# VHH binders against q9y6x5, part 30

Target 1, 379 residues: q9y6x5
Amino acid sequence: LPPKLLLVSFDGFRADYLKNYEFPHLQNFIKEGVLVEHVKNVFITKTFPNHYSIVTGLYEESHGIVANSMYDAVTKKHFSDSNDKDPFWWNEAVPIWVTNQLQENRSSAAAMWPGTDVPIHDTISSYFMNYNSSVSFEERLNNITMWLNNSNPPVTFATLYWEEPDASGHKYGPEDKENMSRVLKKIDDLIGDLVQRLKMLGLWENLNVIITSDHGMTQCSQDRLINLDSCIDHSYYTLIDLSPVAAILPKINRTEVYNKLKNCSPHMNVYLKEDIPNRFYYQHNDRIQPIILVADEGWTIVLNESSQKLGDHGYDNSLPSMHPFLAAHGPAFHKGYKHSTINIVDIYPMMCHILGLKPHPNNGTFGHTKCLLVDQWCI

## First folded at step 18 (VHH)

Design ib17
Fold by ESMFold2, fold request of step 22:
Structure ib17 (fold): chain B 379 residues (1-379), chain A 123 residues (1-123)
Amino acid sequence: as target 1 above (379 residues)
Amino acid sequence: QLQLVETGGGLVKPGGSLRLSCVVSGFTFSSYHMAWVRQAPGKELEWVSTISGSGGYTYYERSVKGRFTISTDNAKNTLYLQMSSLKPEDTAVYYCARTQYRYSGEWTPFDLWGQGTQVTVSS
């Protein structure tokens, strides 16, 4: 039987939620499979970039989705959450669902993973749902399981994306225990429903399932604002992205713009592109602007207005609050094994191994995930 | 013809209850998130509550959590706000409005509004 894999993302699921809240269904999933307690994601710790890093194994500078809001100086094109379907933005990499469905006798299915409704390299997921956040988890799961059970050629790789706990994390903040407890309980119930549905349809025993996320969430406050208008006039630059990593395209002398910003706040680092720390792997793409501003954890960059978000992400990827987890279950995985950490780019070569695919060139290290897999030597 | 029509406002004593309705026409109700927004006399608009198009997720402003309940009836294309334990501070015009959530973590601007219904809480 060809190996099958379902990749599930719950957006904004911070790794330490597992320790701080009750997850009877997810904990049972973990007990029967594997857990990676912290996944070190890629900088910037935003939704589009990290979801694409999972499925390409590439740093953001290499796959070209460098933020949720982008500008390409060569073509003068703009990317945003309302303008994300131009294949131009996605074509600097080949995601795993494209590689998978180009194999003989294989299909890919998708329920709303970022990019799966875009024809990347003229190839769109074989079965997919157009993005609409109002579609229930139940409907997404019903489509995925229908496609896994009934498609010809067979669906061997499927993805499922869900917007929580990211949406609630932004609205309430991760420290709002009452609201986050309610939201996380609903998510655990959804995981229980997923497992039960797979069992009822006869899929559970021979399907590999990865449950992961793209990033975490940190608490914000009206007491932690950085007001750019107090430091520099709007007319001196074009703002490509604002918070917590601002992307600044100077309209005037670049050094003057840098000098006005570098002393704006002790809670913000200002980088010329060539001075961005090497550990970010965030320099070698034209979509990365000449100046970036990186706020400290929990600080919000604003333009003279208050922020309505009580939680946010996008910060330095060394911060534990930005890290998701990974859990997995299925014939490829050990049972009852816990692993401390991997890099998010390591997920791609592991998935390629499970599916028997030749990985494209990538930044992941297969050796980092060998201990999760039953067919590998860990030493 | 896109339309949102609120009903159910009125005068109520402190501690009382009221149920607002918003009837939707001209679009697929379940394809959007729906919200209640209020404006007290002399104040700016204040978000009150949002419900997902699926009906599975609800969001509340902190001051109304535990007192107000947002819900939908998709068969009737109707949004509800059940208000209880009402306070004089809840006096406002209440609007229903349409929005959506995006991958970026941003809500779209409210692109469709009802006419509003007056809620007055006083002795």
Scores: ipSAE 0.461, ipTM 0.756, lowest interface PAE 2.5, mean pLDDT 92
Fold by OpenDDE, fold request of step 22:
Structure ib17 (fold): chain B 379 residues (1-379), chain A 123 residues (1-123)
Amino acid sequence: as target 1 above (379 residues)
Amino acid sequence: QLQLVETGGGLVKPGGSLRLSCVVSGFTFSSYHMAWVRQAPGKELEWVSTISGSGGYTYYERSVKGRFTISTDNAKNTLYLQMSSLKPEDTAVYYCARTQYRYSGEWTPFDLWGQGTQVTVSS
């Protein structure tokens, strides 16, 4: 039988949650598989970009999903949650489900993974759910497992996306132990449900399963706000994205806008596009705006209104609070192995290897995941 | 047609309890996140609570956490807000509305509202 892989994302699952909370089901999953304790995600540490990086192995500047909100100056198009289905935004890369879909006797399935309801390079997942956050995990899991078991050609790659603990993290902040304990317990229960379902269907032993996330969550506060209106008149620029990485499109001279913003706050770095630090790999794309503002960890960029969010993400990808984890189980993976860290882009070549797919050019390093795989030498 | 109808408001004493209901017509509320919001006289609209479509996740404003409980009855297509330990500050018109959570971590604007029900907490 061809190898099968299920990629599961729990949005906003910070890596250190594993150390600070109890996850009996997830720990059991890990015990029988592998754990990467920290996954260094891509900058900016936002949902659309990082999920696309997972499935493309590319930095954001390369795959073109550079934020949750984007603007293309040439076409005058906008990208956002309300307008994310135009292939224009996604076609700068080839996600793994498309690669898999184009293989003979294989198909892909998706339960609300970002971009999976979009025809990318004229290819859409054979099976997919339109994004609706109100759809239960159970329903998503039911569809995914049905497709994995009953499809022809067989589904060999599937994705499952879930919005928690991101939503709760935003609402309560990651340091709210009471609320987050409740939420994270629910997440662990969902993992239990997933494992149980796979066992009941006879998929557990043969299906490779990766459980990961796109980013973590940092604690925010009403006491840590950066008000742009205090530094620059709103008429002088268009805001493409706001916090914690603001994308600024000047309406006046760029230098003038920059000068007005550069000293706006000691807790915010202001970059001209060409001066964005190389380590971010966030410069070489036209969709990145002329000026970027990067707030320090835990600081929120606002306009005239205060933010009600107590947690946020999108910050420097070197910050541990932004890092998710990766756990995996299946015939491709060792049992009881723990690894310290990988890059999020490393997941793509690993998945390609597991599925026997030729990877597109990517920024991942297959060598970083070799120790996770039973058929590889661990160096 | 789409409709939300709130009921259950009234006058209560501080420390009292009240249960609000919101009956949904024209759509299945389980396909949306349902929320309660309130507006006090002379104040801005304030979010109170949200429940996920599946009912598995609930969210509360800080000031009402532990006192208010949001819930649904699928069979009745009804959203509830159980309010306890009511305070004068809870006095407002309460509305039910529907929303969705987005990939970006943002909530959609409420696109459907009820007429509201008056809650007055006074000695």
Scores: ipSAE 0.909, ipTM 0.958, lowest interface PAE 0.5, mean pLDDT 96
Fold by OpenDDE, second read of step 20:
Structure ib17 (fold): chain B 379 residues (1-379), chain A 123 residues (1-123)
Amino acid sequence: as target 1 above (379 residues)
Amino acid sequence: QLQLVETGGGLVKPGGSLRLSCVVSGFTFSSYHMAWVRQAPGKELEWVSTISGSGGYTYYERSVKGRFTISTDNAKNTLYLQMSSLKPEDTAVYYCARTQYRYSGEWTPFDLWGQGTQVTVSS
């Protein structure tokens, strides 16, 4: 039988939550599998971009999902959470579920992973759920496991997405121990439910399961705001994305707009597109706007209205607060092994290896995950 | 066909309690996140609380946290807001509405509203 892989994402699960809170179910999962303590995600550290990086192995400039909100100047199209269904935005890359879906005697399934309810390269998973945040984790899990267990052709790759602890992180801030403890306990219980259901269905021993996240969460405050209206008039630019990385489309001379913004705050770096640091791999795409503002960790870019969020993400991807974790279990993985760090783009070639898929060109390094796999030498 | 109907508002003294209800018709109650929002005279609409469709997650505006409790009864297709330790500042028309959480970390605009129920907190 072909290998099977379930990829699970808990949005906004900061890596150090594992150190600061109790996760009996997740720890048991890890004990019987592997853990990567820190995953360096891609810049910007937002949901759509990083989830697409996980399943493509590409930097954002390469797969074309460069933010949660995008604008294409040529087509005049907009991308947002309310307008994400146009394949135009996704077709600059081939996600792993499409690759898998196109294989003979295989199919893919998806429960609300970003992009999975869109036909990409004219291909969509045989089984998928339209995104609906109101659908419970249990229902998502039930559908995914049913498809993994009973589908013909067999589902060999499946994705499962959950919006917590991201939503709570935004609301409470990651440093709210009382509220976040409650939320994270619930997440751990969901992991328990996942494991239990897999065992009940007889999938546990044969299914490879990866539990990961797209980004972390940093503490924000009303005392750490950068008000752009204090620096530049709205008539001079169009705001494509706001915080903590703002995408600026000038309506006047770009240099003038830049000059008005460059000294706006000591806690914000302002980049012309061509001057964006190379380490971000965030330059070579037309969907990246002419000017980018990057707030320091914990600072929020605002207009006249103050942010109500006590936590946020999207910052420099080198910040530990932005990093998620990766845990995995199954026949492809060792038991009781911990690894310090990988890049988020490294997940794709690993998954391709597990599934026996030929990977598309990508930015991942398979060598970084070899120590996690039983069939590889750990160097 | 689609309808939200709020009840339970009234006059209460500071420190008192009220329980608001919102009955949903025309759609599957559990298929949406439900929220309470309020508008005081001469002020902007203010979000108060949200409960997930699953009922497992609740969110509160800072000023009402610890005093208000949002809950649902799926069998009755009813959303509740238990308000305690009420303050004059809580005086407003309270609306129930449905919403969704998106990948971006934002909530969608409310696409369905009730008629509202008046809550007045006064000595």
Scores: ipSAE 0.683, ipTM 0.876, lowest interface PAE 0.8, mean pLDDT 95

Design ib17
Fold by OpenDDE, fold request of step 22:
Structure ib17 (fold): chain B 379 residues (1-379), chain A 123 residues (1-123)
Amino acid sequence: as target 1 above (379 residues)
Amino acid sequence: QLQLVETGGGLVKPGGSLRLSCVVSGFTFSSYHMAWVRQAPGKELEWVSTISGSGGYTYYERSVKGRFTISTDNAKNTLYLQMSSLKPEDTAVYYCARTQYRYSGEWTPFDLWGQGTQVTVSS
């Protein structure tokens, strides 16, 4: 039987939640599989970019999804939640489901993973659900499992996306023990449902399953605000993205805009595009704006001092609060093995290996995941 | 026709309870996240609570947490807000509305509202 892989994302699941909360179902999943405790994601640590990095193995500058909100100066196009289906934004890379479908006798399925409802390189997922956050996990799971079992050609790669604990993290902040405990328990229950469903359908032993996330969550506060209006008039720039990494398109001389912003707050770094730190791998794309502002952890960039979120993400990808985890189970993975850290881009070559796909050029290192795999030597 | 109709408002003493209802017509509320919002005299619109389309997740504004409970009855296509331990500060017109959650972590603007129901908490 051809290898099959299900990739599941719980948006905004911070790695240290595993240490601070009880996850009986997830722990059982891990016990019978593998755990990577920390996954270093890509900068910026946002949803669209990191989900695309998982399935391409590329830094944001390389795959071209550099933020949840983007602007292309040449075409004057905008990217956002309301305008994310134009292949123009996605075609700078080839996601794994496209690669998979280009193989003979294979198809892909998706339950609301970012980009899966877009024809990328003239290929759209064989089966997919349009994004609707109101759709239950159960319905998403039902569709995914149906496609995994009954499709011709067979679905060999599937994705499932879920919005929690991101939504709750934003609303309550990650430090709200009461609310987050409730939410995380529900997530664990969903994992239980997933495992139970796979067992009931006879998929558990043969299906490789990866459970991961795109980013963590940091605590924000009304006492930690950076008001841009105090530093620069809004007529001097166009805001492409706001917090915690603001993308600034100057309407006047770039240097003048920079000079007005460079000392705006001691809790915000201001970079000209050419001065963005190399470690971010966030420079070599035209969709990155001439000036970016990077707030310190837990600080929020605002206009008119308005903010409603108690948790946020998008910060420096070296911060532990931004890191998700990865757990996996299936015939490709060891049982009872724990690993400390990998890079999020390392997931792609691993998945390609599992599926027997030739990976496109990517920034991942297959060697980082060898210890997770039964067919590899672990040094 | 798409419609939300709120009922259940009224005058209540501090510490009292009210149950608001919102009957949905023209669509299935499970296809959206449903919310209660309120507007007090001279104040801005304030979000109160949201329940996910599946009913599995509820969200509350801090000031109402523990006192208010949002719920749905699928059979009746009705959204509820059980309010207890009411305070004068809870005085407002209460509206039910629908929304969606986006990848970016943003909630969509409410695209459908009811007429609202007046809640007055006074001694």
Scores: ipSAE 0.913, ipTM 0.957, lowest interface PAE 0.5, mean pLDDT 96
Fold by OpenDDE, look of step 18:
Structure ib17 (fold): chain B 379 residues (1-379), chain A 123 residues (1-123)
Amino acid sequence: as target 1 above (379 residues)
Amino acid sequence: QLQLVETGGGLVKPGGSLRLSCVVSGFTFSSYHMAWVRQAPGKELEWVSTISGSGGYTYYERSVKGRFTISTDNAKNTLYLQMSSLKPEDTAVYYCARTQYRYSGEWTPFDLWGQGTQVTVSS
């Protein structure tokens, strides 16, 4: 039988939640599988970019999803949550579900993973659900497991996406122990449901399952705001993305705009596009705007309106608060093994290996995940 | 026709309770997140609570947490807000509205509103 892989994302699951809260179901999952304690995600640490990095193995500058909100100056197109269905934005890379479907007698399935309801390179997931946040986890899980179990050609790769604990993290802030404890308990229960469902269907022993996330969450406050209007007139630029990484499209001379912003706040770094630090791998794409502003951890960039969010993400990808975790179980993985850190782009070559796919050129390092895999040599 | 109709408002003494209802018509109730929003005289609109279409997740504004409970009856296409331990500062017109949570972590603007129901908390 061909190897099968289910990739699950709980949006905004900060890595250190595992240390600060109890997860009996997830811990059991880990006990029987592997854990990567910290996954260094890509800059910016946002949902669309990082989910696409997971499935392409590419930095954002390479796969072209550089933010949740984008603007292309040549075509004058905009990308956002409400406008994410144009293949134009996705076609700079090939996600793994498309690669998987190029193989003979196999298909892919997706439950609301970003980009899975869009034809990319003229290929759409064989089975998918249109994004709707109101659809229960149970329904998503039922569809995914049905497709994994009963499809022809067989589904060999599937994705499952859930919006928590991201939504709650934004609403309550990650430091709200009472609310976040409740939310994270529910997440653990969902993991329990997932495992139980797989066992009931006889999939558990043969299915490789990865549980991960795209980013963490940091605490925000109304006392930590950076008001751009105090530094520059709004008529001098177009805002493409706001916080915590603002994308600025100048309407006047770029240098003038830069000079007005460079000293706006001691808690914000201002970069010309060509001066963006190399470690971000966030420079070589036309969709990155001429000026970016990067707020310090926990600071929020605002205009005239104050942010109501008590938690946010998108900050420097070196910050631990931005890091998710990765757990995995299945025939491809060891049992009871823990690893300290990998890069989020390392997941792609690992998944390709598990599925027997030839990976497209990517930024991942297969060597970083070798110790997780039973068929690889690990010192 | 898309419509939201709020009922259940009224005058209540501090510490009292009210139950608001919002009947939905013209669309699938469970396909949206439903919210309560209130506006006090001379104040801005204030979000109160949201419930997922499936009913599995609820969110509350800090000042109403522990006192208000949002719920749904899918069979009746009705959204509820059980309010207890009411305070004078809870006095407002209460609206029900629909929204969605998005990948970006943003909620969609409310695109459908009811007419509102007046809640007055006074001694």
Scores: ipSAE 0.760, ipTM 0.889, lowest interface PAE 0.7, mean pLDDT 95
Fold by ESMFold2, look of step 21:
Structure ib17 (fold): chain B 379 residues (1-379), chain A 123 residues (1-123)
Amino acid sequence: as target 1 above (379 residues)
Amino acid sequence: QLQLVETGGGLVKPGGSLRLSCVVSGFTFSSYHMAWVRQAPGKELEWVSTISGSGGYTYYERSVKGRFTISTDNAKNTLYLQMSSLKPEDTAVYYCARTQYRYSGEWTPFDLWGQGTQVTVSS
């Protein structure tokens, strides 16, 4: 009886792929729903931080997942994609699936969205899959739809995560038309399968579906490398994260490390933590290191080695290449409406509204998404 | 136990073809991403190709793209590498290996390797 929502992420789906490639299934989805052409994500434009921002409505400094690789100086703990299950990292915020399933007669389901296999505030998604990138989209979808159809209490919030086009974007670069066309066609076919499955199960008319992404992708090149080893000896700092936003923990005086780095490359900005631009909202958390290095778009920070990536993300969140899109369909949404832009943190309060949940304090603005919703006065 | 066994190597003339097989035992290989990696005499290991656990996504090193094709037969727990237009530079021991893709955009280190099969491309 309560409203239902499925949140889907295709990792690394750059907004302008919609204009530059053919998506018959996604375009049908959009035609009968809504499109936000550009979603301004949060800095740094990495996977773990942005997926958590979507489901918490918080900037990275506020939810505590500030990068894909982190160090907490107080506890001396390390976080990485192979060491991501300690709830310590996730407990600075409450994601929407936790709030949802703690309501009477509600549960949550998850197919591999970052954090959904972690007991956050001693609460793990009611139904979930442990992360395994080899599990097919079909199996993830089968589990999600089974849980949406056959659970008591009913699943009212579900998530589904897919690694493409991020993996191919890194490997080939977003400008490789041949390979990216092949990959994006497969993704569009998966969206067609998703819609068809929901229709066959009788879910399509009454389920709200959001299809979005965490970030885009920019082209990299062996001609655009910043070699840190040419500027500073490893012995002067501990490297917490490398590229395109390096996180530097000085082993000597911080100002001396800064001075060694500040003129290293004209294609890299070097910030003391207190000097990080306010527009990044990336300062007030102990997990943000004393010095960060922010490469210009398409530049790669390396340690005396070549890069194997032809595409990357993590850059300044003002860059259009870092922006994903959002499409949505369902009873809560208008039909055939396009919207120019929202902030990624705005998705959380919108989802809470759709589900009838009280949002936790957050950085999103419900007013930014009102025009997408049938129950809101837009003008 | 856990085992990867490569076969199909041999001596072939330039421009020729070979099909390598990697038979998997002790685990369901479709639950992993699988790769081919090669090592020429006196050289470092070189990644050649990877296929996703779902079977839908394939990745190739630039020098083999268009000449090599990676594939699987899940019913036989077997990974293949079809090699065409072989060059002397393709001479190497070819290994199959197991990996995964991570949220970070990185691949895990190869945690299981076969013993390799020799491919020699020579006049």
Scores: ipSAE 0.598, ipTM 0.826, lowest interface PAE 1.8, mean pLDDT 93

Design ib18
Fold by OpenDDE, second read of step 20:
Structure ib18 (fold): chain B 379 residues (1-379), chain A 123 residues (1-123)
Amino acid sequence: as target 1 above (379 residues)
Amino acid sequence: QLQLVETGGGLVKPGGSLRLSCVVSGFTFSSYHMAWVRQAPGKELEWVSTISGSGGYTYYDDSVKGRFTISTDNAKNTLYLQMSSLKPEDTAVYYCARTQYKYSGEWTPFDLWGQGTQVTVSS
């Protein structure tokens, strides 16, 4: 039988939630599989970019989804949640579901993973759900497992996406023990439902399952705000993206705009595009704007308006608060093995290996995940 | 054909309770996140609470947390707001509206509103 893989994302699941909260179902999943405690994600640490990095193995500058909100100066196109269906934005890379879909006697399925409802390189998954945040996890799970079980050609790669604990993290902040305990309990129950469903269908022993996330969440506060309007007139620039990494498109001389922003706050770094630190791998794309502002952890960039978010993400990808985890179970994975860290781009070559797919050029390192896999030598 | 109809508003004394209802017509109730918003005279619209389409997640503004409870009855296609420990500052027209959660972590603007129901809290 061809190998099968289900990739599950719980948006905004901060890695250290596993240490600070109880997850009996997830811990059982881990006990019978593997855990990577920290996954270093890509800069910026936002939803669209990191989900695309997981499935392409590329840094954001390479796959072209460089933010949740983007602007292309040549075509004058905008990208956002309300305008994410143009293949123009996605076609700078080939996600794994497309690669898989193009194989003989295979098909892909997707339940609301970012980009899966867009024809990328003129290819779309045989089975997919249009994004609708109101659709229950149960319905998403039922569709995914039905497709995995009954499709012809067989679904060999599937994605499943869920918006929590991101939404709650934004609302309550990750340090709200009472509310986040409630939310994370529900997440653990969903993992229980997932496992139960797979067992009921007879998929559990043969299906490879990866549970991961795109980013973490840091605590924000009304006491930690950076007001750009205090530093520069709004008429001097167009704001493409705001917080915690602002993308600035100058309407006047770039140097003048930079000079007005460079000393705006001691809790914000201001970069000309060419001066963005190399470690971010966030320079070599035309969709990255001429000036980038990066707020310190827990600080929020605002205009003359208040933020209602008590948690946020998008910060420096070296911050532990931004890191998700990865757990996996199935015939490809060891049982009861824990690993400290990998890079999020390392997931792609691992998934390609599991599925027997030739990976496209990517930034991942297969060697980083060898210890997770039963067919590999662990050094 | 798309319609939201609020009921249950009225006059109540401080510390009292009210239960608002919002009946949905013309669309599948569970296909959207539903919210309550309110507007007091001379003030801006204020978000009060949201319940996910699945019914599993609820969100509250800090000003009403612990006092208000949002819920749904799918069989009746009705959204509820149970209000307790009401305060004069809760006086407003209360609207039900539908929304969605975006990948970016933002909520969509409300695209459908009811006509609202008046809640007055006064001694």
Scores: ipSAE 0.846, ipTM 0.939, lowest interface PAE 0.5, mean pLDDT 96

